# VHH binders against c3ng28: the designs that were tried, part 61

Target 1, 373 residues: c3ng28
Amino acid sequence: MLIIIRPSGEIALKSPRSRRNFEHTLANNIRSVIKEGKIWRSQGVLFLEVNDNNKNIEELSKVFGIASFSPVMSIKSYNNNLEDIINKAKEVFAEIVKGKIFSVRAKRIGSHNFTSLDVQRKVGEALYPFSRGVNLENPEVEVFIEIRNDVAYFYYKIIKGPRGLPVGVAGKTVVLFSGGIDSPVATWMMMKRGSIPVILNFNLGGSVHRKFVLEELSVLRKWSGGHKLKLFIVNGTDVLIKLSQIEKRNRVVMLKRVMYKVAERLCDKANAKSITTGESLSQVSSQTMTNLYVTEYGIKYPIFRPLIGFDKEEIVELARKIGTYEYSIKLPEYCAISTKARTSVELDEVLKDEENLNIDYEKVLENSEVIEI
Key: E = the ipSAE of ESMFold2; O = the ipSAE of OpenDDE; V2 = 0.75 times the mean of E and O plus 0.25 times the DockQ between their complexes.

## First folded at step 22 (VHH)

Design q7 (framework vhh_gefurulimab; at its last read DockQ between E and O 0.61; V2 from the best seeds 0.69)
Fold by ESMFold2, fold request of step 23:
Parts: structure tokens; sequence; C-alpha cells
Structure q7 (fold): chain B 373 residues (1-373), chain A 119 residues (1-119)
């Protein structure tokens, strides 16, 4: 089967050089995901020829950069012969419109001896005898004809893609990935903007924590456009023990600062230019305006918080859509940071505690377990 | 009442072995991480080993390869097998329950059992 793939609208609006780069990356990502197909670019769309199966449709629906796609039938209309187009439309659409109220939509690219309206009227006339009538405003079924130069494409399904930009066009980001509900969603959102995530996990819960992080990343791998996901796992026990030396109210923000500083070192190692977290403003006590300010103070890479303005229920809805929610809710209590703190920390106090702890962030990163999936 | 009680401490020669036990009562031991700490004379209490609910373990560098933490959830008991003992292992050893909150990293402590490693 032949599938027309429509890139996201923002790709189509780029300069010709940028558009070619983004479309090329999109094509490569599709080729990586749909392994037994032929793909080519043509005049602002991609064509994919594959065998007919639901797995290919499911995989395409998860490739960032795709606005929509449609299985098509086609015919060469040499010399732009409307009779050939009308006859093929009857072949493809007669059963589709049978007993139904329908509409015909036509689109043209190139130079033709007819208009899109000519096509709509004549095909509509030819299909009418099979149907229960025409309604351009509220049809039961809508059929489409897209004429590109001397080829006409016929379809009646439009399957939505996730939009966004192709993974790979926007560099790398280090994601602080706890394995709860929020960090997988933040990872997904950064991939939607074309970034390749490098995953950093502070393991607080041993083998069970590792298990659920890996399961969540296996789900996210389906959205990565064929790019592998690199995971760095740091054992959090030694850091937690060090934190017992500082004032109790500062410990949760200090743990976060340790995570940021290790992430900073990972950015250097992985050639990433940003750190991403799943933090949402005021969701928990460690994420107040003041505490977020103190958490990132002095970090040299920009901190991206794609969920900063999101309500918890919106985050859960996305997690369900992505497929990570089912694993995140099974994460045992010990795997998450739990705090009794209800007040914001003071910057100077936290910085003093940090100096006294004298944690070797490079060593923490060097001791990580590294997995690629 | 929530309680942890250590036993098995004593005098042992360098190179020897000793097994410490900790009996837990008043709570569902299997739901908690547990740990051993020690405090040598004149020094601060230091981390020795941690065991997760699933049996995973973590050790301080100073004891890795010589000490083995284990648990028996059916008996509500925590153990520390101490091999190749050194004079610097002399300390009071404490059993601890790993807390749920970062502010109370260890929320329950035992009274301790003395281990003396001496010629």
Amino acid sequence: as target 1 above (373 residues)
Amino acid sequence: EVQLVESGGGLVKPGGSLRLSCAASGFTFSRYYAAWFRQAPGKEREFVSKIYTTGDTHYADSVKGRFTISRDNAKNSLYLQMNSLRAEDTAVYYCARWGRYIEDLMDIWGQGTLVTVSS
C-alpha cells in the first residue's frame, strides 16, 4: 500500500533549506521506524510504500513531524484526462459512498486543464447514483482527490500524527528522569520539539526503581523516531546519606541541586545544551517559585520545564496518551522524593550547606550505570 | 511499640568473623528498607549497609566485599555477616529503619551492639 504523509505545518513554513533538512530528518526517522518500506519526498509531502498492516499505522502515528497520513490509491492521468480520474474515483469510492450522504474534496498541485471544482462536480456526479445524496456541510463520508501533476491520489481516511518536529533537528537535552508521572511526559514534550533526550536517573528504590524506569523508556522509545535512548543511572543512597549533615528543611532542594549539578556534567559529556525536568510550578513544596529559583541558581545550562504551567490532571492525561502512566503509578513510595518541608528555603543558607557538603559531582556521574535502549 | 533490637556483638580477633542480628517488632518489617550504621569511639555514626525491600543491597566502600547484609522478612529480622574483621571495624553497630521522608532518613534506631576487634 501507498501512504501520503503530510509533514507538520511548521515544517512547511520554513525556508527552503531548513525545510529540506527537516523533511530529510523526518524521512530518515520514518525509515528507521518502518523498516520494510520505501520512502521518498515529493513537493512538500512524503510517500511511503509498505505492506498493509496495523502495526505500520500505529508506528507512523508516533513519529514526530507528521501532521497526518492517508493510505491512497493512485492513477496516472496522462495529459490530465478527467475521464480517467472520474473512472478511478468510481472504482475506489463507489462502495465507500454506497447508501451514504457524501462530499467530494479535490486539491491540485501543478498545471491542469481543469479546476479543483471541475473535479469535485464531475466526480460527485459520477458517485451520486451509488449514494443517498450529497451534503457539503455535514456528510456521513468525505472522499478526497489530490492531483499532483499527472498523478491523481484517492483517499477517504486521514489519520492524525503527533505533529511537532522530527526528533534529531534540535540537539540534545539531559532529562532528570525520576520515573514518576511527570518526567516521562516532559521527555515526550522535548522529543516533540525535535530534541534527543539523554536520560539521567537518580535511583532511590533499587532494582524495582530501575525496572519501571526501563519500562517507561521502552514506551518512550516508540516515540523517538528510531533514535536510541541513553540512560545513566546514579545510585542515590550515598547522596541521601551526605544530606543528613545539613538542616532538614534544606534537604529536598539540596538533593535537587545535586541532581542539576550532575546533569550539568552529563551535558558536557554528552554534548547536550540544556537540562529538562518534569517540574510544575507549585505542584509540590519543592517546586514553589522560590525553591525553583534556588534549585537552579548558578547552573550554566538552561533549564527547560515543559510542564511548568501544567495542571496535574493535564499531565496525567498526556501520560495516558503516551503510554507511560500505567508504569508510573506502580512506582513504589521509596522511589520518589518524600518531604515534610512546607516552607521555602533561603538561598544563602543552601549555598553554605552545599559548600560544606563538598560533593564530587564528576565522581557521582562516573559511578553511573549506562544503558542504551 | 515500634522496636529494633540488635544482638551478636562481642570480642573477636582481627581476621575473624561475626554475625549481627536485629529483631524488628511493632511494624511490618517487609515494607521498609533497613540499614546498619556504626559508631566508633570518638567518631560520628557512619553508614555501613542498606537493604531494600526486594533484597537489593548497598555498601559503604570501607566494608564492601567483607560485610554482607541480609533480611528474613518471615522472622522480621535483619542480619550483618562481618568477615575479615579489622581493628578499625570496632564500633557500636546500630540497626535502623530507612525512613519515608528525606527529613528523617533513618526514623527508628536500635540501642546498638558493641563489636570489638582486638588482638
Scores: ipSAE 0.675, ipTM 0.890, lowest interface PAE 1.2, mean pLDDT 91
Fold by OpenDDE, last read:
Structure q7 (fold): chain B 373 residues (1-373), chain A 119 residues (1-119)
Amino acid sequence: as target 1 above (373 residues)
Amino acid sequence: EVQLVESGGGLVKPGGSLRLSCAASGFTFSRYYAAWFRQAPGKEREFVSKIYTTGDTHYADSVKGRFTISRDNAKNSLYLQMNSLRAEDTAVYYCARWGRYIEDLMDIWGQGTLVTVSS
């Protein structure tokens, strides 16, 4: 089986050097996902040759950097012989257009003694007797021919990819991964922009919490472009015990700061240059403008909040699309934020509490369980 | 009134066993995480063990393999089975309700029961 893969449109807008790099990364990711076959670049697209029985082809729909892909038939057309193209089109498309209203779309790259319009017209004429008619505006079936130099490609299926950028092109980001609905979505969004996520989870719910976090990550692994996901699990029990020593109203914000501080240490260790969270503005008390300011204060890495402008319903829809929703809703919601939680914590109070708690963030990270997914 | 009452403390020889009980009143204990803490003379209170609503358990390294936390929902009680007791286990043991929210955490405590391990 031969497949034409079209990179995301935004890749084509990059400088030649960047474009080549992105396409190369995309090709590598595809290799990792498909596991078998041959892939090569040519004239702005990727070609993938695989066994007809390859079970991983459907996974291309989850490879960021792909705009679309199509299984194709191909022939060599020597001497710009349009008749060969017409004959092959009849062979490939006759059954496809049989009894249907159809249209032909042709594209050519290179020098030929015919135009794309010529191809469309001649192939259309040839296929017409098999069809119920031609309609260019609203066909029941659309068939495609691409002539690239001396090779003609025939296809009728266009499968959409997820677009975005190839995972890996943007480096690593440490994700504060709670296992709720939001954090998997945030992770997915960062992968879509080419980032490799390093997952940091604070386990507040025991073995059940761990179980569902792993399930969510298994889903996300299908979107990672073949990149392995590294997971750090911190036992939250000790952290919560420490938090019990400070005023109740400050505990939620302090917990977030602890998470950011540990994430900062992990960035250093993993050579990540950012922290990612699933926070949405005003979704919960800890995510007010003031509390976000306080929680982030002093963190040396950029904090990305890809969901900052999303509402809960939008996030849920994305989670469903991604496939993590079903696991996220099963996560125990113990040690949650109450409706009475403080919506505005003073920075000076939090900093004083932080000093008094004197948590060794490096030790917290060192004691974490590390899993590769 | 919400209350926790510990019992079962006493004097035991090294290598001996003791079972502590914590009886809850005024609330359903099984709906909450629960934990045991202990405080030795001149030392800070330290975590001993935790039980989740799922039945999952967590232990401090110092007691792992020797202590077992459990609960009886019918009796609305928490237990700590302590085996292979050591002198360093001497402390006042407290049971605590682990609140559902970060703001609450350990929001209810018992008065404690004294465990003395001595030859």
Scores: ipSAE 0.794, ipTM 0.924, lowest interface PAE 0.7, mean pLDDT 94
ESMFold2, look of step 22: ipSAE 0.576; ipTM 0.844
ESMFold2 (binder alone), look of step 22: mean pLDDT 83; pTM 0.844
OpenDDE, look of step 22: ipSAE 0.782; ipTM 0.922
ESMFold2, fold request of step 23: ipSAE 0.617, 0.646; ipTM 0.863, 0.877
ESMFold2 (binder alone), fold request of step 23: mean pLDDT 84, 83, 83; pTM 0.849, 0.848, 0.847
OpenDDE, fold request of step 23: ipSAE 0.758, 0.765, 0.766; ipTM 0.908, 0.911, 0.911
ESMFold2, last read: ipSAE 0.652, 0.633, 0.653; ipTM 0.878, 0.874, 0.879
ESMFold2 (binder alone), last read: mean pLDDT 85, 84, 84; pTM 0.865, 0.851, 0.848
OpenDDE, last read: ipSAE 0.762, 0.779; ipTM 0.910, 0.919

